# VH-VL binders against Glycolipid transfer protein 1 (GLTP1), part 5

Target 1, 202 residues: Glycolipid transfer protein 1 (GLTP1), of Arabidopsis thaliana (Mouse-ear cress) (o22797)
Amino acid sequence: MEGTVFTPCLEGMKHVKSDQGEMLTKPFLELCKTILPVIDKFGAAMTLVKSDIGGNITRLEKNYLSDPDKFKYLYTFVQVEIESKIAKGSSSCTNGLLWLTRAMDFLVELFRNLVAHQDWSMPQACADSYQKTLKKWHGWLASSTFSMALKLAPDRKKFMDVISGSGNIQADMERFCAEFGPFLHDNHKFLASVGMDDMKAS

## First folded at step 24 (VH-VL)

Design o4 (from i2 with heavy chain T55Q)
Fold by ESMFold2, fold request of step 26:
Structure o4 (fold): chain C 202 residues (1-202), chain A 124 residues (1-124), chain B 111 residues (1-111)
Amino acid sequence: as target 1 above (202 residues)
Amino acid sequence: QVQLVQSGAEVKKPGASVKVSCKASGYTFTDYDINWVRQATGQGLEWMGWMNPNQGNTGYAQKFQGRVTMTRNTSISTAYMELSSLRSEDTAVYYCAREGYSFGQWSQYGMDVWGQGTTVTVSS
Amino acid sequence: QSVLTQPPSVSAAPGQKVTISCSGSSSNIGDNYVYWYQQLPGTAPKLLIYSNNQRPSGIPDRFSGSKSGTSATLGITGLQTGDEADYYCGTWDTRLSVGYVFGGGTKLTVL
């Protein structure tokens, strides 16, 4: 493949904000979709993460498509739901955005670990990333499920060989973290400003 | 105690419309999307669309676009599906189902509660 | 034609194990949670498995689900005559638009 497995998502990052700096719904969701093939390279160990990310993308996208003009800007989902007092409801796009952002935090931290700690095993990198990102929001069942999934983690050397294309995988991974991380931070900043960044697992 | 109770059977002539109701109880109606699914005799399940009871926004399967309207009345916790220009092949049992989520547990519940079904017969 | 492909029927003796497959694509089974529904004769569908492999309260652990790539499998062990039903897989599909899709259904017969 030309470039690396990160090439489509790095290209997608160029389009997620408007000229005024607002996060655009369609480009943001398309960017998130390009990360799903990256997750696939972990195999069965990341089925949970992939399905959770995919499900939250689908939730946001189906609502976007119901009224694309209304939901042109990503945070409009949250603003509308705050006004109608359903942002914490089971079907809310606010919850969808929050948990999508948190799952992506885990991935960014995982790739940071792989870059910064080239001597760590895949299970160690995953466990550390989980501890720093998702674990505080999960109950014991979700944490136990993640721990069992780690038994399926690929060998790190084989994983790195699989994700290497004709490009520089190390540089692309660093760039992914450097560019995607700030978008996730912006999501958290907005959610915190409206009191929606502290919800725990249901 | 969570339940969806649908309106009774309907017999319609070709070209008419039908409106099926789905009354929710035992949970906060506006917190869960409602899906509509139909099943002709001896056939499989066919998804028709979804509706968000809070905002009233919808998404319809392409097959039903232009013929189906999904609405609600939140004051009585009731969802509605109206299908127009009926044909004999629209003869089916029509179900409502709520869609639930379980955020942060590596899970989403899907269509976890179904109505009992409403038989719609289209015959001359 | 069904977007998700299931065998039309499957059978096994009481006490045996059976599996029911559901084949799709990256835009549905690959990227989204998979669900299984049981429909006993003359009744509404009932959620049997959600989120690939999880069981609602009241579903015995002899029912299991799994997902690999773009395929999902429902497993039933210790077959009982009460398990005779139609079984449907379902998931969201995002290829052309966003919509829910069901498999064509599998009739389980316990001989």
Scores: ipSAE 0.724, ipTM 0.887, lowest interface PAE 1.5, mean pLDDT 90
Fold by OpenDDE, last read:
Structure o4 (fold): chain C 202 residues (1-202), chain A 124 residues (1-124), chain B 111 residues (1-111)
Amino acid sequence: as target 1 above (202 residues)
Amino acid sequence: QVQLVQSGAEVKKPGASVKVSCKASGYTFTDYDINWVRQATGQGLEWMGWMNPNQGNTGYAQKFQGRVTMTRNTSISTAYMELSSLRSEDTAVYYCAREGYSFGQWSQYGMDVWGQGTTVTVSS
Amino acid sequence: QSVLTQPPSVSAAPGQKVTISCSGSSSNIGDNYVYWYQQLPGTAPKLLIYSNNQRPSGIPDRFSGSKSGTSATLGITGLQTGDEADYYCGTWDTRLSVGYVFGGGTKLTVL
């Protein structure tokens, strides 16, 4: 691969916001899709994480496609559902966006750990990132499941060799964290502003 | 107790339209999407589209774009699938199936409840 | 022809183990949860496995699912005569548009 596995993601970040600074649905979802192949490099350890992210992307995307003009902007999902008093529902796009955001928080923190802590093992990096993000929102079963999955984490060195490609993987990971983080922050900020950022697992 | 009950068998001529109903009971109708899947005799399952009862959002398989319309009446917890411009190849059993979601559990429920099916026969 | 590929048929004797494979691509099985459906003769499909490897209530633990890469597998141990049915894998595909896709189905015969 030319560059690194993050190249598509880094390119996708350029178009996530409109000229007015608003989060665009399609570009954001497409951006999130670009991380899926990266997750795949973790192997079996991240199968559920990838499926979960993919599932939430799919949920949002199929609703987007039902009316692209209506859902041009990402937060319209939430606004519409709040207005209809269904934002907290078990099938809501609001929940989909929230948990997509949370999952991406985990990934950003994971790669942040990999960059910042060269001495950490993969399980350590994963566990720490999980602790800082998803864990507090998960129940014991979900948490246990994740812990079991981490036992299948790849060797750090081998993993890094796989994702490096021909580019500078360290730089790209750093950029990923630096540039993707703000998007997630914006999502959380918005969700919090409407009382939807602290929903529990359902 | 949770069930989807579909309308009865239909016999149509080519070019006609058919509208199949799917009545939900035993659960909150608006909490689940409704998928429509058909199966020709001796053939596999073919997904037609989905509808969300909350907002009425829909998505159709490309094959059926322009011919299929999925709607709902929330007051009676009923979903509808209308297929127009029927042809012999549309002869099949048509199923509705609810699909639920879960968050923060490393899972999604999939199509966990199916209707009994509606046989649609298209013949001249 | 189906987006997901299954063997057309499998067979085994009662008490034995059988596996049914489901092969897809990154845009479907790779990126999304996989589901398995059982269809007994003359009946509507029934959800057998959801989210790659979860069993709905009422489904015995002799049914199992797994996912690896772009492939999924249904496992049935302690095969019973009543297991004779068609089995379908399914998942969402987001390659072009968003749509649900099924495998071609596998006919399981209990010898």
Scores: ipSAE 0.935, ipTM 0.962, lowest interface PAE 0.5, mean pLDDT 96
Fold by ESMFold2, last read:
Structure o4 (fold): chain C 202 residues (1-202), chain A 124 residues (1-124), chain B 111 residues (1-111)
Amino acid sequence: as target 1 above (202 residues)
Amino acid sequence: QVQLVQSGAEVKKPGASVKVSCKASGYTFTDYDINWVRQATGQGLEWMGWMNPNQGNTGYAQKFQGRVTMTRNTSISTAYMELSSLRSEDTAVYYCAREGYSFGQWSQYGMDVWGQGTTVTVSS
Amino acid sequence: QSVLTQPPSVSAAPGQKVTISCSGSSSNIGDNYVYWYQQLPGTAPKLLIYSNNQRPSGIPDRFSGSKSGTSATLGITGLQTGDEADYYCGTWDTRLSVGYVFGGGTKLTVL
């Protein structure tokens, strides 16, 4: 592999914000799509996580395509839905953005764990990351499902070999966390400013 | 109880239009997308498009772009699908279906509630 | 020419097991949740499996779903004559635009 598995997403991060610092819908969704191949490297352990992330991307993208000029800026989805009083609805883009952001929080924390704790197994790194990010928002069924999936986690050494390719995997992983994390923080900051960052699993 | 009840059978001539209604009850109509799916006799399911009842935005399958319009009246919790320039191959049963989602539970329910279907016959 | 490929028919005796495959691509089954719908003769489709492998309330656990890569499988054990129906897989597809796609359907015969 040329570069690492992170190479496409690190390039995508350059395009996510406008010159004025506004989060752009299409580039943000394209960035999220470049993370799906990274999730693939976990194999069966992350099939459900990948499907959930993909489903939230699809929900936002189908709504974006219904009126691309209107939804040029990512947070417009939330603003329109608050005005219409459906931001908390079952099919809302607000919920889609929130849960997409939370799933990505889990991935960022996972890679932080892999960098910081080179002696941890993959199940251990995943479990700790889940406990720090998603678990507080999930009910017992979602938590149990995740715990069961951990049994399929790949061997850490083999995983690291697969994602390295010809590049410097530790540097790319650190850079991924350093650059993607702030985008997720910006999403949470905006959602909190409008009272939409505290929704629990439905 | 959640249900979708559709309008009755229609017989149309080629070139005409048909408008099928889908009345929702037992849930908050504006919280869920409505999909439209059709099925010709002896054939499989064919997705036509989706409509968000709150904002009215839509996405149509390419095959129907320019011929289909999906709308709603939120005050009576009713979705509509109108297909114009009808041809004999548009003869089918037309279904509305609600799309559901359960955020944070590793689940997306898909088309979890379907209408009973509306038979549209296009003949001359 | 459906985007999702299913066998046109399968058959088995009562009490036996059958599987129905659904083959797609990364832009649909690979990236999105897979759903299965049962259509009994003369009726509207009914959601049978959602989110790859979950059952709605009232669907017995002899119906199961799974996904691997870009393929999905519906499993039915303990076949009953009442299971005779058409079965469709479905999912969102994002390759050219965003749209929902169904497989071509599989007719299950129980004899």
Scores: ipSAE 0.734, ipTM 0.893, lowest interface PAE 1.5, mean pLDDT 91
Fold by ESMFold2, look of step 24:
Structure o4 (fold): chain C 202 residues (1-202), chain A 124 residues (1-124), chain B 111 residues (1-111)
Amino acid sequence: as target 1 above (202 residues)
Amino acid sequence: QVQLVQSGAEVKKPGASVKVSCKASGYTFTDYDINWVRQATGQGLEWMGWMNPNQGNTGYAQKFQGRVTMTRNTSISTAYMELSSLRSEDTAVYYCAREGYSFGQWSQYGMDVWGQGTTVTVSS
Amino acid sequence: QSVLTQPPSVSAAPGQKVTISCSGSSSNIGDNYVYWYQQLPGTAPKLLIYSNNQRPSGIPDRFSGSKSGTSATLGITGLQTGDEADYYCGTWDTRLSVGYVFGGGTKLTVL
């Protein structure tokens, strides 16, 4: 493999914001798609996360493609849905963005754990990340289901070997967290500014 | 009871158009997307497109681009699908289906409620 | 022709188990939730399995779903003659312009 498993998403991060600092819909969604191969390296443990990320990307992308000029900027989805009183509704792009952002929070925290705790097993790193990020938004059934899935996480040493390729995995993982984290923080800041950052699963 | 009730059977000549209605009841119509799916006799399901009832925005399958229009009237909770320039190959049963959701539970329902179907026959 | 590949038919005796496969690609089954629909003769399709492996209210637990990689499987145990129907898998495809795709359908015959 040329570089590491992170190489495509690190390249994608260069295009996510406009010159004015605005989050661009299409580049942001394409960036999120580049993380799906990274999730694949976890195998069965991350099937739920991958499907949820894919589903929320699909929700946003289908709406983007219906009117690309209108939805050029990512947060426009939320603004129009607030104005029309559908942001909390069952088909909302607002919920799609919120849950996509939360799933990515889980991944960023997971990779921070792997960097910071080289003695942790993969199940430990995954479980700790889940506890810190997603668990508070989930009910008992969702939490129990995910906790069971995380026990299927691969051996850490083998996982690290596979994702390293020919590159420096430690440096790429640190850079991923340093660059992707702020995008997620920006999403949460915007959602909070319109009262949409505290919705729980139903 | 959540329900989608479609308009009755249509017989059309080639080159005409058809407009099928789908009336929703038992839920808030504007909260859920409507999909349209057709099925020719002895064949499988074919997705045609989706429509968001609140804003009216749509996405159409490439095969139907330029011939299909999906609309709604929110005052009567009714979705519509219009197919123009009909050919004999458009003879099929046409279904509307609601797209169901579940927030953040590792879950998304898909097409959870279907209409009864509308038979459209295209012949001379 | 369908993007998702299913066997055209399967059969088994009453009381037995059958599986129905659905094969796709990374941009559909790989990345997205998979759904299964049952269509009894002369009726509209009915949602049978959603989100890979979950059952709507009223669907008995002898129906199950699973997904691995770019393939999905519907399992039916304790087959009954009332299970004779067409079964379709479905999912969104992230490589299509706003696209949902169905499998070609599988006719289940009991005995």
Scores: ipSAE 0.489, ipTM 0.820, lowest interface PAE 3.0, mean pLDDT 89

Design o5 (from i2 with light chain N52D)
Fold by OpenDDE, fold request of step 26:
Structure o5 (fold): chain C 202 residues (1-202), chain A 124 residues (1-124), chain B 111 residues (1-111)
Amino acid sequence: as target 1 above (202 residues)
Amino acid sequence: QVQLVQSGAEVKKPGASVKVSCKASGYTFTDYDINWVRQATGQGLEWMGWMNPNTGNTGYAQKFQGRVTMTRNTSISTAYMELSSLRSEDTAVYYCAREGYSFGQWSQYGMDVWGQGTTVTVSS
Amino acid sequence: QSVLTQPPSVSAAPGQKVTISCSGSSSNIGDNYVYWYQQLPGTAPKLLIYSDNQRPSGIPDRFSGSKSGTSATLGITGLQTGDEADYYCGTWDTRLSVGYVFGGGTKLTVL
């Protein structure tokens, strides 16, 4: 396949929003799925991140499939749950969306670091990204777990060699950050507008 | 203390329907999904579908689409699984199992509590 | 037939270590947490491992789980007679639709 590991993601980003500019559930979840193989390239260090993202995708997709027409738009999950006063529940799609978004924040920031700081080691890039995103929402145990996982981070050069492929990996990472970021921003903006963006771990 | 208690054994004719109940106790019923899994004698586990007691949302395995219905009565913390158009191949032990969610903890709980099982026998 | 592949049987003597493999694909084990279930003869399944490598309360540390890529492994050390059971791996699969998938099960015999 021509391109880089980001090619599917870059293509997927073109279809995330409707003609009216609304976030579409299925395309967004499919888009998030495209990043999972990329995460896999980090090896054991990102296994928990990958599984977490996958779990939240699964949660949202399960509920989407229960009524695709009803949940055509991503934020309908939240709106419906707020109306029913279950948005903060332990099984809510609102929480699923929030933590999916937060996890993606981490990834976007990670690749942003890799692009912007060519001199940073992989652990350094990961730690910085985590500090700027997920850490503030995690408890000490989750944070410690991440720190331990980070010790398994791959060598930067080796990692880059693996993901480079036949395309321009630097350009693709840059595009990924530039184009995916706004989606996450929109998610946070919406969640914040309804008082759901600052929920703690549960 | 936390448990799922299922209804008793059923014997049905081919073409009939069976409805198995699963009553939850010891925890907040609406906080966990209910999965249904069956197991034919000497065979492995087969997932049938899931139901969220809070929303009523469901998802069924493709194999059972159009033939299975999962519902709940929140007032009595009870989940139901109805299987129609029964065949001999549907003879199995049917289990309900709760599945919880966690956020921000690098973990998901999985099916951590199971009912005792309900034997459904389909024979002419 | 099962989406996840397990060896049909494993055996070892008491006190020994055994491993049970579970092979899947990216859309299941690769992307989602793996769970392990123990089923003693004539009983309902019991959650043994959740989230790839976590033990529920009451599960001894002789049991361990791990995941690498699209494969998961259950480890049992200090094998006891009471460990004789069927073991199933399971996870969610989102390849086409969303569904939970189990391995075919592994019968563990304690010699």
Scores: ipSAE 0.915, ipTM 0.955, lowest interface PAE 0.5, mean pLDDT 96
Fold by ESMFold2, fold request of step 26:
Structure o5 (fold): chain C 202 residues (1-202), chain A 124 residues (1-124), chain B 111 residues (1-111)
Amino acid sequence: as target 1 above (202 residues)
Amino acid sequence: QVQLVQSGAEVKKPGASVKVSCKASGYTFTDYDINWVRQATGQGLEWMGWMNPNTGNTGYAQKFQGRVTMTRNTSISTAYMELSSLRSEDTAVYYCAREGYSFGQWSQYGMDVWGQGTTVTVSS
Amino acid sequence: QSVLTQPPSVSAAPGQKVTISCSGSSSNIGDNYVYWYQQLPGTAPKLLIYSDNQRPSGIPDRFSGSKSGTSATLGITGLQTGDEADYYCGTWDTRLSVGYVFGGGTKLTVL
């Protein structure tokens, strides 16, 4: 592999915002899609996370494609649904964006753990990241399901080898966290500004 | 009880249009997308498109783009699918099905409730 | 000609186990939840399995779902004559646009 598994997403980050700093729907969703192959390297342990991320990307993308000009800016989904009083609904794009952002928070924290704690096993890094990000939003069923999935976590050294390719994996992981984290923070900041950042699992 | 009840069978000539209705009851109509799926006799299921009952937004399968229109009337909790320029190959049973999410539970419900189907026959 | 490929038929005796495969690609089965639908003769489809491996209320635990890579499998144990039906896999596909796709269907015969 030329570069690392992060090479496509690091390139995608350059396109996510307009010249005026607005989050662009299509580029943001394309960036999120480039992270799915990274999740694949975890194998069966992350099937739940991958499917949840994929499903939320699909939810947002199908709605984007219904009117691409209207939904050019990512946060328009939320604004429209607040005006229609459906933002808290079970099928809302607002919930889709919130839970996509939260799942990505988990991944960013996971890679921060792998960078900062060279001596942690993969299950340990995943469990710590989950505790810091998703667990507070999940009920006991979702938490129990994730805990069982962690038993399938890959060997850390093997995982690192498969994601490295010919590039510098440590540097790329650090860049991923440093560049993607702020986009996720911007999503949370917007959602909080309209009272939509605190919804728990349905 | 959650139900989708569809309009009765239709017989049409080639070139005509048909409009099938799908009345929802037992749940909040605007909370779930409506999908339309058809099935010719002895054939498999064919997805036609989706419609958001709250916003009216739609997405159509490429095969039906330009011939299908999906709408709703929220005051009577009813979805509609209209197929124009009918051909003999459009002879099929047409189903509506609702679709929704369960957020934060590692699940998405899929098409969990289906209408009984509406037979549309296109013959000359 | 379906995007998702299923065997056209499968048969087994009462009490036996059968599996039904569904083959797709990364843009559908790989990235999205897989669903299974049962269609008894003369009836509308019914959701049998959602989110790869979850059973709706009222579906017995002898029905199971699984996914590996770009392939999904429906398992049925303890076959009963009432299981004779057509079975469809379904999922979202995002290759060219966003659309839902079904497999071609598998007719299960219980001999």
Scores: ipSAE 0.599, ipTM 0.858, lowest interface PAE 2.4, mean pLDDT 90
Fold by ESMFold2, last read:
Parts: structure tokens; C-alpha cells; sequence
Structure o5 (fold): chain C 202 residues (1-202), chain A 124 residues (1-124), chain B 111 residues (1-111)
């Protein structure tokens, strides 16, 4: 493999913001899509996470494609829905962005754990990451479902061999966390500024 | 009770247009996307497109691009699908279906409520 | 857009177990939740399984769904005569644009 499994998403990070620092919808969604192959390397343990991320990407992308000029900037989805008083609705792009961002928080924290705790098993790293990110937003059923999925987690050494390819996996994980984390922080900062960062599971 | 009730059967000539209505009740109409799906006799399900009732935004299957228009009237909680330049191959049952989402539960509902179907017959 | 492949028909005796497969690609089954729809003769489709493996209220637990890679499976145990129907898998496909796709359908016959 050329580079590591992170190489495509690290390249995608360069295109996400406009010259004025605004999050661009299409590049951001394309970046998120490059993370799906990374999730695949966890196998069955992460099928739920991958499908949830994929579903929220699809929600945002189908709405973007319906009017690409209007939704050039990512946060326009939220602004329009707040003005129309539908941001909390069942089908809102606002909820899609929030939960996509939260799922990505989990992944960033997972890779931080793998870097910082080279002695941790994959289930241990995943469980700690979940506890720190998604668990506070989930109810008992969602938490139990995640715990059961962890039984399918791959052996950590085997996983690391698969994702390394020809590149430096340690450095790429660190770069992924350092570069993607700020985008997620920006999403949360914007959502909080409009009162939309606190929604619980529906 | 969540319900979608469609307009009655239509008979059309080739080259005409048909407009099928889908009236929603029992839920907030603008919270759920509406999909349109058709099924010719003895055939499978064919997705035609989606419409967001709040914004009016749509996405159409490529096969129908240029012939289909999906609209709504939020005041009466009604979605519409209009198919133009009809031909005999468009003879089918046309369904509307609500698409719902849930968040934070490892789930998204999909097309959870369907209308009863509207038979459109295209003949001389 | 990508086609989802299902067997055209499946049959089994009452009380037996049957599975119905749905094969797709990374741009549909791989990246998105899979849904299953049951269409009884003369009726509209109804949602049978959502989000790969979840059952709506009123669907008995003898119906199950699973997904592995780009393949999904509907399982039915304790087959009943009333289960004779057409079964469709469905999902979003993101390859060219964003669209929904159905499998071709599987006719289940209870001997």
C-alpha cells in the first residue's frame, strides 16, 4: 500500500476550508468519505460506526447536491434550518452534522489512545474512547450495542500491520488527530454558538 | 396514526402527464422526506426520487431526470409527483413513502410508512 | 448507481429456516444501512428490517438481518404460510450521485 491507510484523508484535509477559513461542504464530506476505508480495517466491530457515519454523510450530501450553490458552506445547512425552525427535526441536516461530528470525535480519541497507550488492547482503546466521547449522548441500548460489537474487535498487532502499509503509521495517526480534531472542534464551536450542540439521542 | 393516503387511479394517453398526490396525517409533515417508488405489474420496486417537504429540495433517479417533478403544499400536508411524456412502459403502481431518521441509537429508519399506491395506466 | 443482487426465489417448508441474500458494493451496502421490505400479495411494501438488523414494532424476532462487508442477509426462522411474499433489500447508493436502490426482489414460497 502507498503510504498508510491515512494518506488519502491527510491529503483531503488541505482542501476543507475556504481562503477565509469557512468549512466547505463538498471537500468536508469528501474528507469524511476517505475515513470510511480506515473504519473498514476494524472489521465487524465497527460496522455500526461505519454505517452511522455513512448514513449521515449521505444525508448531508443528498441535500448538498439538491442545491450546491446554496450549500457551498457547511454551516449554511444549520443556519437555514434554524431560520426555518426545523433544525431539531427528525430529518434535519443539523442533527446529521452533529452526530457525524460526534462519531468522528470517537475515532479521533480512539487513535489518540492507540498512539498514547501502545500497551492497550483494541477493545480497551475502543471502550475508553467511547466512554470519553459518545457514551454521554447515548442511552443504555446504544451503549450495550457498542459493548457487544467490541467482542469482534481485531487483535491490535494484526490491525496495526494491516493499516501501516509502506508508511509511518505512528506519524500519520498523530497527524490525523492533530489536523482533523480542529475541524471537529470548529463544528462543535459553531453548533454551540447557535444552541444546537446539546441534542441527545432521538 | 401515521398515514399516507394517495389519490385515485389514473388513465392517461401516451405523451400526457400525470400528477399523483400523497396526503400525510398523524405526524409533522415537514420533518420527514418523501420518496416516490413505482412498480410495474410483476416487476420489482423502482425508486424515482426524494423530496424534502420543508425546503422543497429534490433528488431524482437519473432515469426520470427531466420527466419528473416532485413538489408539495405544506399547508395541506400533501406531496405530489408529476411524470410527463408518458409512455406505455410507465404503466405502474406509484407509491409515496416517508423516510425517517433517528440519531444516536445506531439506527436510521428508512422508508417506514408507505401510501396505498396509485395505479397509473398509459394506453391509447 | 449500483444494482443489488438477490436470488429470484427461495422456498422452504413450514417451520424451517430460510435466508435471503443481497449483494452490493462499497458505495451502497458497504457504506450505508441496509433495509428489508416485505410485500405481501396485493399490498404496499412494508418495512421489515431497518439499519441492517433492527426490527420495527410488531415484527417478530424470527425475522433477523445481518451485514458483512458488501453483503446483507435476511433470516426467517419458523416459517409460516403467511410469510409467502416478495422481499426486497434497499439502501442508499453514493457512487455517482446520491440515490436509493432496491434489490430485484426474492419471492419466498412456503412449500
Amino acid sequence: as target 1 above (202 residues)
Amino acid sequence: QVQLVQSGAEVKKPGASVKVSCKASGYTFTDYDINWVRQATGQGLEWMGWMNPNTGNTGYAQKFQGRVTMTRNTSISTAYMELSSLRSEDTAVYYCAREGYSFGQWSQYGMDVWGQGTTVTVSS
Amino acid sequence: QSVLTQPPSVSAAPGQKVTISCSGSSSNIGDNYVYWYQQLPGTAPKLLIYSDNQRPSGIPDRFSGSKSGTSATLGITGLQTGDEADYYCGTWDTRLSVGYVFGGGTKLTVL
Scores: ipSAE 0.623, ipTM 0.861, lowest interface PAE 2.2, mean pLDDT 90
Fold by OpenDDE, last read:
Structure o5 (fold): chain C 202 residues (1-202), chain A 124 residues (1-124), chain B 111 residues (1-111)
Amino acid sequence: as target 1 above (202 residues)
Amino acid sequence: QVQLVQSGAEVKKPGASVKVSCKASGYTFTDYDINWVRQATGQGLEWMGWMNPNTGNTGYAQKFQGRVTMTRNTSISTAYMELSSLRSEDTAVYYCAREGYSFGQWSQYGMDVWGQGTTVTVSS
Amino acid sequence: QSVLTQPPSVSAAPGQKVTISCSGSSSNIGDNYVYWYQQLPGTAPKLLIYSDNQRPSGIPDRFSGSKSGTSATLGITGLQTGDEADYYCGTWDTRLSVGYVFGGGTKLTVL
């Protein structure tokens, strides 16, 4: 593979925002989709994460496709649902965006850990990332299940060998974290501004 | 306990409309999208569209654009699919199927619960 | 014509392994999760595999799913007579106005 597994992500980040600085639905979702192959490299450990991310992406994509012009911008989903008083619903796009963002928080933090802590094992990196992100929003059952799954993470060295490709994986990981983080921050900021960032698992 | 129960068989003439109902039970109706899929005799599955019971939003396959309308009544947990301008080629079994999403919980994806099907026959 | 391509039929004896292929494109199988459905004769479809390779509760481990590139595969080991059915792959196609797409279906005959 030319480059690294992050190459698609890095390329996708270039077009996430409009000229006016607004988050674009389609590019953002496409960007998030690019992480799925990377998740696959973790194997069984990330099955739940993949399902969560993929499901939320699908949810948002479906609704986007219902009216692409209306939902050109990512936050329109939330605005419309707030207006209709359905943003907190279990099937809302607001929840979809929120949990997609949270899942991506976990991944970004995970790769950040891998970059920053070369001495950490994969389980350590995963556990730390989870504790800093998704765990606080999960119920006990979800948390237990998730934590158990993370224990199945591959050996760090082996994993890195798999994803290294022909490029500089360390640099790409670092860049991924640095460039993707702000998008997530923006999502959280917006969601918080409308009182939707603290919703718990349904 | 979780189930979708569809309305009974329909016989229609060409040019008429048919409205099939799909009543959900055993789960929160608004938490899952409803898909409609049809199957002509001896043929494969054909996706028609989806409806979000929570918002009423829909997406239709291009083939059915302008002829299909998917709606819901949340008070009775029932989804509806109306197909107009019926043709002989619309003769098929029509299925509703729920599709869920995960918001911090581990749920199954895909169309995991199907109705029993509604036979619609279009004949002169 | 189905957007996803499946073999029309496959057959094997009880106890054997069969595979059913599903071929698509980048906009569907390549970018989206694949689902498999089993349809027994005279019944509604049943979800067999979700998210490429996950089994719903109640589905035996004899059934497996995999995906590579723009192709997906359903595997059935230890074939049983009760497995005789039609099998459909399906996925979302995120191209504008396409929506969900199914394969043409594969009839599995247990010899």
Scores: ipSAE 0.069, ipTM 0.700, lowest interface PAE 3.0, mean pLDDT 92

